# Ledger of designs, part 18: VH-VL binders against Protein disulfide-isomerase A5 (PDIA5)

Target 1, 129 residues: Protein disulfide-isomerase A5 (PDIA5), of Homo sapiens (Human) (q14554r378to506)
Amino acid sequence: WMQNPEAPPPPEPTWEEQQTSVLHLVGDNFRETLKKKKHTLVMFYAPWCPHCKKVIPHFTATADAFKDDRKIACAAVDCVKDKNQDLCQQEAVKGYPTFHYYHYGKFAEKYDSDRTELGFTNYIRALRE

## First folded at step 5 (VH-VL)

Design o15 (from g09 with heavy chain T28E A32Y, light chain T59Y; framework fv_cilgavimab)
Fold by ESMFold2-Fast, scan of step 5:
Structure o15 (fold): chain C 129 residues (1-129), chain A 121 residues (1-121), chain B 112 residues (1-112)
Amino acid sequence: as target 1 above (129 residues)
Amino acid sequence: EVQLVESGGGLVKPGGSLRLSCAASGFEFSDYWMSWVRQAPGKGLEWVGRIKSETDGGTTDYAAPVKGRFTISRDDSKNTLYLQMNSLKTEDTAVYYCTTDTYEIYGFDYWGQGTLVTVSS
Amino acid sequence: DIVMTQSPDSLAVSLGERATINCKSSQSVLYSSNNKNYLAWYQQKPGQPPKLLMYWASYRESGVPDRFSGSGSGAEFTLTISSLQAEDVAIYYCQQYYSTPTFGGGTKVEIK
């Protein structure tokens, strides 16, 4: 499609438009949604960020793996959206992607391990022990 | 929104018994450790005891003054926490609060409005 | 039991002035494995249940104004209100959850 100047490819669906188990959160519902789950791993991202684009499939696969576990959620926040700027500032997000673990909606720690489905899955499974 | 509503308080004679209930809503009750905390009139806070989630063993722990007299239980199907109080003493007179007890993070996060227990002749 | 001692018992502070409340534990409540102090602060207004203000000694609960800050480590802790507002009149309690939970005796904060 990049080689066709007359018929550009149709717009790709955004991550939020894809049907996945990832909970896409905004400033208005972030706190109340997180407190409903014992364990939530949150990815703070920017849609234009190449590092974010590479991790999205891995994070999505992780969310899908835990979709039937009512105690666990994988959530994402688009820090480029105007309505999310205050939230991302408040959560001290200084780069993308940033991963935070929340326990019953409370910030517990930053996730700094491998940005792969295996890395995320092992981390979440350890929280369940 | 998280809500905890205590009930069952009242006036009871020394040596008597009372059962308190705490109805929970707005969160996954079965995932939470739950505690009872009391406050005598005009006095400070005193932890009474706790019950762990079933996933964490469902065990109970009690403060020394109530051990052997009070029993904590839970019914996850009804989202309800209980405190069975036996052999009540005048020094058990207090407002009793149920509260969420989040292990290793923040102590007691959510609190109910409390229910008054008065132990007097 | 870990014994919690608060000082002062009561404190009168003018509006906009800094209020400082101290809390001491009879032993360290610092957990070496995660480097966290298992110490919380609560605010209780007349006729109301306590409300969590701080956890892990210095982490502010969601919705708590930034004029509230917690500091200290090990066995000595401080809650600071940088600029007292009328709505801050309350009794403040520290609590350890390193072992069997215990509370301090409380500090009553009043407007001078």
Scores: ipSAE 0.000, ipTM 0.595, lowest interface PAE 12.6, mean pLDDT 88

Design o16 (from g09 with heavy chain S30E A32Y T55D Y106W, light chain T59Y S62E; framework fv_cilgavimab)
Fold by ESMFold2-Fast, scan of step 5:
Structure o16 (fold): chain C 129 residues (1-129), chain A 121 residues (1-121), chain B 112 residues (1-112)
Amino acid sequence: as target 1 above (129 residues)
Amino acid sequence: EVQLVESGGGLVKPGGSLRLSCAASGFTFEDYWMSWVRQAPGKGLEWVGRIKSEDDGGTTDYAAPVKGRFTISRDDSKNTLYLQMNSLKTEDTAVYYCTTDTYEIWGFDYWGQGTLVTVSS
Amino acid sequence: DIVMTQSPDSLAVSLGERATINCKSSQSVLYSSNNKNYLAWYQQKPGQPPKLLMYWASYREEGVPDRFSGSGSGAEFTLTISSLQAEDVAIYYCQQYYSTPTFGGGTKVEIK
C-alpha cells in the first residue's frame, strides 16, 4: 500500500528574509552604514539562540516604529555567519543577544534594559533628549 | 570615510579679514555640531567657537578672545562650515582646525588637516 | 572657564615601561544626571592634527590600542600607557567638554 507520507512544512523565513525595517549588516558594510546614522541600536545574535528568537519580534517592531526617522536605525548582525565572526569578536560580543548603541558609528554603551518593544523604544526616544 | 578639509588660510595684516571654509564628507553633516579649534605655532590647543545643528537651534558660541570679531556659519546644502575672521590680531596666528563637536559623548572626534593663518605686518 | 592643568609638561619613559599623565580641572566635570565625566584625551604627533584617544574619561576611541587607558572622576584624571611603544611619542592633551571647551597645556612623551 502507499504510505503517502506528509512532506515537512517549508522552513520559516530567516530574519534577513523577512521584509522589515531592520538593517541587516555584515562586516563589509557595518562601519560605513553606522557612520551615516546618528543613533543606531545593534542586536548581535545567532539564529539558533532561543533568547534571540524571543527578542526578534520586539526588536523588529521597534525598527518599524522608527522607520520614518532618518537619524535612527535598528540594525542586526548574525554572528554565526563566517563573514561576521571577525566583526563580532572586534565588538567584544560575549554572548547572544548582545545590544550596543552606536553614535555615528562609535560605540557608546551596551543596552542592558528590557528586551521588549517598549524598552527599546523608550531607550531610543531618550537619545533625542 | 569621514573627511574634513579646511581652506582659506594665508598671510594677512593686523586689522584685516579672512574667511576659512571646511568641506565635509562621509557623514550626515547637517546633524552634527561643528567647532573650530586653533593652535599657535609650537603651542597648545585652543577652542575658538562652535555652531549647533539646525535641529538644536543653529546657535553659535565663541571663546572670549574672539567674541565679536569672529563669526561661524554653516551651509548644510553644501556640507560646508565657515569661519569669518575680522579685526585680526597677531595673536590670532595659528593653524585652524575644523572638527565635529559631539559634545554629549566624544568631545571632538573628527579633525581636518588644518589651515595656517599668519597675521603679521 | 574651567581651567585644565596637566602634569608633567614632559615625560621621558623607556620602551615597554608605564607612562602616566595627570590632568586636573578647576571644577568637577562629572555630570550627575548621567554619571559621566565630560573629559577627553587627544594624541598629537608632529605635523598632524590631534587624534581622539579617550572620551568620557575612560572610554577608548575605536582603533586605539588597549595599552591606553583613562581613569579618574570629578576633577582629577589620568591617562596611562601601560607599555610605551616608539609610535606613542607625541604630545597628549586633556580636554573638558562639560562647559565651554578648554584644553590642558599638553604633556610631551619621549623615549628615554
Scores: ipSAE 0.005, ipTM 0.612, lowest interface PAE 10.6, mean pLDDT 88

Design o17 (from g09 with heavy chain A32Y Y103F I105V, light chain S62Y; framework fv_cilgavimab)
Fold by ESMFold2-Fast, scan of step 5:
Structure o17 (fold): chain C 129 residues (1-129), chain A 121 residues (1-121), chain B 112 residues (1-112)
Amino acid sequence: as target 1 above (129 residues)
Amino acid sequence: EVQLVESGGGLVKPGGSLRLSCAASGFTFSDYWMSWVRQAPGKGLEWVGRIKSETDGGTTDYAAPVKGRFTISRDDSKNTLYLQMNSLKTEDTAVYYCTTDTFEVYGFDYWGQGTLVTVSS
Amino acid sequence: DIVMTQSPDSLAVSLGERATINCKSSQSVLYSSNNKNYLAWYQQKPGQPPKLLMYWASTREYGVPDRFSGSGSGAEFTLTISSLQAEDVAIYYCQQYYSTPTFGGGTKVEIK
């Protein structure tokens, strides 16, 4: 214990700080970004939510799998941020995580299937032509 | 196989009008934003304007030199893009290319062979 | 509009030698939300339409040989052909798609 044993470990990098293919969106760029993509699957989340933490690696892997597809995006919105509270309310987000599919920026449906890389990947592949 | 085939080019006098067409095949035309890009003889490329897909509002945008004189339209039932050119000037002389506009990722990924428009007295 | 400036206007390179083309934008074309440079490179051969070579400044389009590479970020970009082949004789254009699309003036690459 020659070193301070009670010093807190440095904070883990936030999802937004990780170098991934997930597009982290805020209220002021959400609509514009979604309009530019044919298919966007959006994860609305809260950083403190345990269920969200378990899904993040699966959703990230899915985004990375489609990173080179110009018509597809996997995006995330942190609903706890002040800038995003109006957006999350407007999109009728009532719990975390919530997954919405948007087609050229228009809400098409809520995703309620398996919260795994396989589940997300199969869903997105079914949308693609 | 994606194909874009331009037509309608020709010789026209200053102040005249001309309509270009671009026939698209091999992809879902209605899903794509489309642009016109021109190239004057011996010169570089210049973007003319774009039209968004119907799902994105079907709106148009134009480069400053053609704003108010040129109109872009599309007929998704015929997979055809149009450029109506009015009040033509000698500086509008160029090869006009039809191109798919994926500006969110690539820029312009598919191009036609072009059609020559010559504006001369 | 964002102004794109290419240099040189033309260059002659021996077969198998390196060709380097520079492109400068009047403003940064780096989009902070996705950390991507909205810059593309095109190849145009005589009598042909332009062909997309590179997007996101450094990502090769499918089918483009690995001798083509893009580098740079923000407002200064480079296209490099590591070992020029006869089929690479063409005019090369950079283009930004961060805002209203604008092209550089082009660089003509010829065999010495």
Scores: ipSAE 0.007, ipTM 0.522, lowest interface PAE 10.1, mean pLDDT 87

Design o18 (from g09 with heavy chain A32Y T102S E104G I105F; framework fv_cilgavimab)
Fold by ESMFold2-Fast, scan of step 5:
Structure o18 (fold): chain C 129 residues (1-129), chain A 121 residues (1-121), chain B 112 residues (1-112)
Amino acid sequence: as target 1 above (129 residues)
Amino acid sequence: EVQLVESGGGLVKPGGSLRLSCAASGFTFSDYWMSWVRQAPGKGLEWVGRIKSETDGGTTDYAAPVKGRFTISRDDSKNTLYLQMNSLKTEDTAVYYCTTDSYGFYGFDYWGQGTLVTVSS
Amino acid sequence: DIVMTQSPDSLAVSLGERATINCKSSQSVLYSSNNKNYLAWYQQKPGQPPKLLMYWASTRESGVPDRFSGSGSGAEFTLTISSLQAEDVAIYYCQQYYSTPTFGGGTKVEIK
């Protein structure tokens, strides 16, 4: 009998690999995607950042709460990826996490309130139509 | 690059009609609320009316001085905004601007060059 | 409709000096749910359409120089040009978009 070596456990899924309503964007599709949504809240993050890790479940829950509203998106950009570094510099991201609100692709403001599902959800619901 | 180009202005007699057009390019026109804003020669700015995006119901709103006389419409397949002006009065003499209307956010963020409408006998 | 009043009607300021324009609304344009003032500022040069300078009373439009700043809340607002330059000669309008849009009468800024 031959012994099969135990396979190492698979790596934990990255946020991008999880099945969520969060739109994971990269430099080459960021502008065109945001232009198609009336309201987009974007989280700029680094996978290694502890503060980002704590917010991810809250931000994901927010995205899932608005998944049926075609006018609203919650999007994320991994600023550590080489292909996203120019984008994160262009958007003036100085630290992680950073949250920006865009209206039809146009930057409106930085979100600096509570980094919780309740905080994000209240912010989005308070946007004047 | 966002561009708005108005056309259709000219001289018309009181009681007459004109139709203005605004050709839009460089953005997703169908997503935007659009407004008309006018300016009488040497005077200030006056909002005329708006039309919402189809996603927001496609409804129209008008300033009191033009309500019942002017009609705003849009053709998203042609990226064009229209202003139908009926029962024109001398007080309607103005440069008419087409604008993107970010109501609830920026106000009017993009403007065309305008088209002059002169109402005189 | 909300009535917008600007002061002064005309302002002459030397190059490099501060220009201050005031705008008053007949009722508050502060939306309590998001704490935003629905007030914009526009710049219009002769023969040109208006250009958006400022929205939500104090948020500068992209590409607008940092010498332009907006302040105020509720019903009283100010646009400040900290160091007037020759290209700033224009008429400035405030506009509320809290309800049916209305504009102030405009303030003409000229070089002294």
Scores: ipSAE 0.270, ipTM 0.790, lowest interface PAE 4.3, mean pLDDT 91

Design o19 (from g09 with heavy chain A32Y D101E G107A; framework fv_cilgavimab)
Fold by ESMFold2-Fast, scan of step 5:
Structure o19 (fold): chain C 129 residues (1-129), chain A 121 residues (1-121), chain B 112 residues (1-112)
Amino acid sequence: as target 1 above (129 residues)
Amino acid sequence: EVQLVESGGGLVKPGGSLRLSCAASGFTFSDYWMSWVRQAPGKGLEWVGRIKSETDGGTTDYAAPVKGRFTISRDDSKNTLYLQMNSLKTEDTAVYYCTTETYEIYAFDYWGQGTLVTVSS
Amino acid sequence: DIVMTQSPDSLAVSLGERATINCKSSQSVLYSSNNKNYLAWYQQKPGQPPKLLMYWASTRESGVPDRFSGSGSGAEFTLTISSLQAEDVAIYYCQQYYSTPTFGGGTKVEIK
């Protein structure tokens, strides 16, 4: 049997289903995971949000750029999932996307600079030094 | 809660035109692909066509029986989906449902109550 | 278009008994790259719009009771209601979304 070549493309895999260096976190593992990393930049998002969709490739590329640095993580939290709603409320997420930097699991600051691979990468490089 | 409310159905003569509307609420309408599905009285379901989100190009697809006669459009500022039906035929008589498709799943997850279109002399 | 064929056209089952509905597609709706079956099941009660029950052949929609289960792969699919309740009396439709969406003819489930 063969695939139908005239078919609309199958649904794209969700960000979580893609093989990337982004750490997809949920409420029950968020705190313990962040404590093990010196630097974590976290993207709080909603899958339906157009601004989030535009940033995802940039954030993913940033995560991949730091994949070999054990002290650095780029993580994402889907705030629409019911198991993550308490977490996103606790972290004071007011809109999507929201970016927070955590130092050994402690909230340090909100990232409000350019939502591009270059912007994220330069920010993280400064922290790493 | 997600709600879809169709309107604009009624009695039309063969060869006539009619415009259906679907008012959406409870979700970010602009992010969803939207479809029209119809059901002739006492018969099964038949997909009519879809319109993709603007993020995915805003393109339309139609079932063969309606291609060239029906046009699907959307107004994201008003959270409204439209179906413009031209050159109506008696076989177009049906309840017309608007329904949502998520960008991850092409299945129809939310449905309106439907609006009846009757094409007869 | 992919043609969807359901059997039987109607089914009478006693309360608490198992109901089985079959759905056959004219070609495979399994996408080899992601190993997912592009098949959904819907329930329609008289005077109501269809309600999504199942997608990816076997994933229950939120809020759907666990007595509903989907199985099958490729071109042969089954919807099972393990213990029929009075509220399950409805017409059930399978639908493929591998290509231009098409529905099966429906199976009417009644109490005997």
Scores: ipSAE 0.000, ipTM 0.511, lowest interface PAE 16.4, mean pLDDT 86

Design o20 (from g09 with heavy chain A32Y G107Y, light chain T59Y; framework fv_cilgavimab)
Fold by ESMFold2-Fast, scan of step 5:
Structure o20 (fold): chain C 129 residues (1-129), chain A 121 residues (1-121), chain B 112 residues (1-112)
Amino acid sequence: as target 1 above (129 residues)
Amino acid sequence: EVQLVESGGGLVKPGGSLRLSCAASGFTFSDYWMSWVRQAPGKGLEWVGRIKSETDGGTTDYAAPVKGRFTISRDDSKNTLYLQMNSLKTEDTAVYYCTTDTYEIYYFDYWGQGTLVTVSS
Amino acid sequence: DIVMTQSPDSLAVSLGERATINCKSSQSVLYSSNNKNYLAWYQQKPGQPPKLLMYWASYRESGVPDRFSGSGSGAEFTLTISSLQAEDVAIYYCQQYYSTPTFGGGTKVEIK
């Protein structure tokens, strides 16, 4: 007599593995990518962080709303990855999530308002044309 | 990466005219506000004027000493910024720098090498 | 027009020692709506254009060594070089961008 137990379900896809409009950046391409966009809102995060997990769908929806705007990007950096730790330290990331606004690659300010699609969208729309 | 190259400087008599050019490369020139900043020999920096991107109206602003005599313009198809200088005075003698106004609030993150304008008899 | 005053006009510092440059504006350059100081610092070496060092009074431009720091708020600002190196010999300018941009007179930093 034999029994074939079901294989465990596959692991949930990471944010990077999801096909979204969010630009997933690493230390090696962060600066060059940001310089190409007039406005970039960057989310620095850790995949295990509960606060980050709650914000991800809102931030993703914001990125999708601006996907056709050539001057705007929503980007994310995973600060737990070894290759990104120097970047996250240089950008003074002290907790997760942290949101920074960059203008043509220049750090302009930290975003500390509502972590919702509405909050992010209103912020980006208020940036100067 | 970002490069700004000024040209057109030279010797001119008081009351004369000169046009300076600034060739831009390595960035989307049409999206940037651009400024001219000058520096008299052995002296400090002085802002001359600014031109906004066409998206922001393409308007110009000038420092009081040059208002009415200098005109800033741009040709986005050629990635080139211009400074037309009329009724030149000896006090206009300076190295003229082309700069980017990336935050659109008058601090300057990229600079060209400068071009010397000498106004003398 | 906002007048920017730097002190001292020139400063001689030994290698490895701290250099301090002061900048005063004739009125506050702190914008209450965003709580930011509209103040930048530039470095100019002989025969070269100015190079942006600091913006928003204390934010270091990318690529600028961490020995450079900016401090102050409102109308009084300081640029500090914690440990002067030979390549830091230059003239340093502060600039306000709260209104029509104006620059300080410059501070020449040289090695003792």
Scores: ipSAE 0.000, ipTM 0.549, lowest interface PAE 15.5, mean pLDDT 87

Design s05 (from g09 with heavy chain S30E; framework fv_cilgavimab)
Fold by ESMFold2-Fast, scan of step 5:
Structure s05 (fold): chain C 129 residues (1-129), chain A 121 residues (1-121), chain B 112 residues (1-112)
Amino acid sequence: as target 1 above (129 residues)
Amino acid sequence: EVQLVESGGGLVKPGGSLRLSCAASGFTFEDAWMSWVRQAPGKGLEWVGRIKSETDGGTTDYAAPVKGRFTISRDDSKNTLYLQMNSLKTEDTAVYYCTTDTYEIYGFDYWGQGTLVTVSS
Amino acid sequence: DIVMTQSPDSLAVSLGERATINCKSSQSVLYSSNNKNYLAWYQQKPGQPPKLLMYWASTRESGVPDRFSGSGSGAEFTLTISSLQAEDVAIYYCQQYYSTPTFGGGTKVEIK
């Protein structure tokens, strides 16, 4: 007579499953999507990474703050997904999280400042001159 | 990928007029700021003028030597940039380059092959 | 207008040796709000259009070899080629885009 263990609680929704202003991109649509936006800050991440988990609320808040600006986007790429591995290699992603700034789809620089809503917001505001 | 092809260069007498065209492909032309840069034979580079995207006001700016004589315009439906040159002087003799003007970041990141304008009597 | 001055006018360097080009602006091209220097470097080979090498004074354009590096801030800037290769023979121009764009006079790099 076996005693079954207590069932674990249901898993939390993934970042992609949450309703936010973050654009979740994949290898197939990455290039074409970025070409349509003057300024895009991209977060390359892994769902299992603790450092990524800490930044996600800050990055999401930043995306939501700029949601009404047609020229600005905050996008994310899950580098663990099979369909995104080629993209993350092409973009020279060596660790998580990694942040890149693109201007009309062209890589401009790696963002390496504070991983906070204030840091991201100040960076994006400075891009508008 | 990104291509800029200038045309319309040639020989013109002082006081004459000439219109240059630049056909753009491989990027979203309507969102780009565009510039003209010239280079006299054997000399350095000189910025001629710029036109902003319509979203950013569609305004033009010119270098002092050409202001009032040259006009920059664009046709976004044809992905084409224009330079109308009036009252040409011998010192306007140069290769004229069409270039993308990413003012906030790169400066001039893409350049065409250029078209030669010779002003001589 | 901001005046850009390059030195030297010409430079002869042996293959594999370091080449150093200087650029001075008549006023600062540092934008205080983002701490970026609005200074670019271009390479021009005979019969070709200029090619962007460096923007924001020290950020290398995609596809540009890592032997090219930019340094400086405010009004004094340097472009360094750490190990000159045959394909690097060209004229190099600095350019400010802090205000109405102006170029330096160019520095011709030749093999010694």
Scores: ipSAE 0.400, ipTM 0.823, lowest interface PAE 3.5, mean pLDDT 91

Design s15 (from g09 with heavy chain T102D; framework fv_cilgavimab)
Fold by ESMFold2-Fast, scan of step 5:
Structure s15 (fold): chain C 129 residues (1-129), chain A 121 residues (1-121), chain B 112 residues (1-112)
Amino acid sequence: as target 1 above (129 residues)
Amino acid sequence: EVQLVESGGGLVKPGGSLRLSCAASGFTFSDAWMSWVRQAPGKGLEWVGRIKSETDGGTTDYAAPVKGRFTISRDDSKNTLYLQMNSLKTEDTAVYYCTTDDYEIYGFDYWGQGTLVTVSS
Amino acid sequence: DIVMTQSPDSLAVSLGERATINCKSSQSVLYSSNNKNYLAWYQQKPGQPPKLLMYWASTRESGVPDRFSGSGSGAEFTLTISSLQAEDVAIYYCQQYYSTPTFGGGTKVEIK
């Protein structure tokens, strides 16, 4: 039965649709969620961005590594969604990906080190010395 | 200066196999997505397939007419892209172009001169 | 697969005159999340490989003269050459990258 043999392939699952430990946040829950976690590393991204796609597996692996630590979270915000554009502007996101560290919901610093699982993991571990 | 040089084209019989190579220089090959595009004599352009960078998963995608018969691979240590063509058909006769597949703009920004593959009895 | 249809198949234009090429996709190639049209235009001169001319429907590739302009959104697109020069004799192709890439059939532009 090939009624439509030339149909385009189904779209790949979005990062949000993947079952991972990454907390996918939106404008209306961003601040309340971050206040509940001592340490949150947030990745601001766009789904179409090639640099973002390269980092996503590393960031996801980092989130999964810390899933059992109740004080630590790795979160992501899709800045292309209409509902998130005000948030990304307020957080001074000028390009993708952008990484911010928040301490109990308060912006502490921009993360500009290695965009690898090892880089992210070492950074987060250093916060708990 | 970006250069892409295809090689390996020639005359092959239906059902035969052929391997094309594309030698790349002038850019960071390991970061680039690469595609093959073909053009039958006097006809239009047809995308054959692509291979993503290893950082983006190193995955391959193919146009329906070649799926299962053609395989794209890369050797980043040699800055070389390959197209393995099996079970060749007369309709595979074309000039095969190696091209960079710029994921930032979703366009094929650099092209080689092409190599002619003729499938004939 | 997304089918790309170009019109006309061929066009004869006098030097200095406007050339207009149309491209229609079987479905929209506008991605709502980034508001970009995944559409490019290529120029192929006799005996040469294709050259990227335009991307995101209307953004000129570096080095492309400003007489070339792209317009349209969704499923209907146009490439315009405002004042045809001798060096513009070529076949022009539109291409979508919303799904696996597909090209239009091409439009041959010749001097009248």
Scores: ipSAE 0.000, ipTM 0.528, lowest interface PAE 17.3, mean pLDDT 88

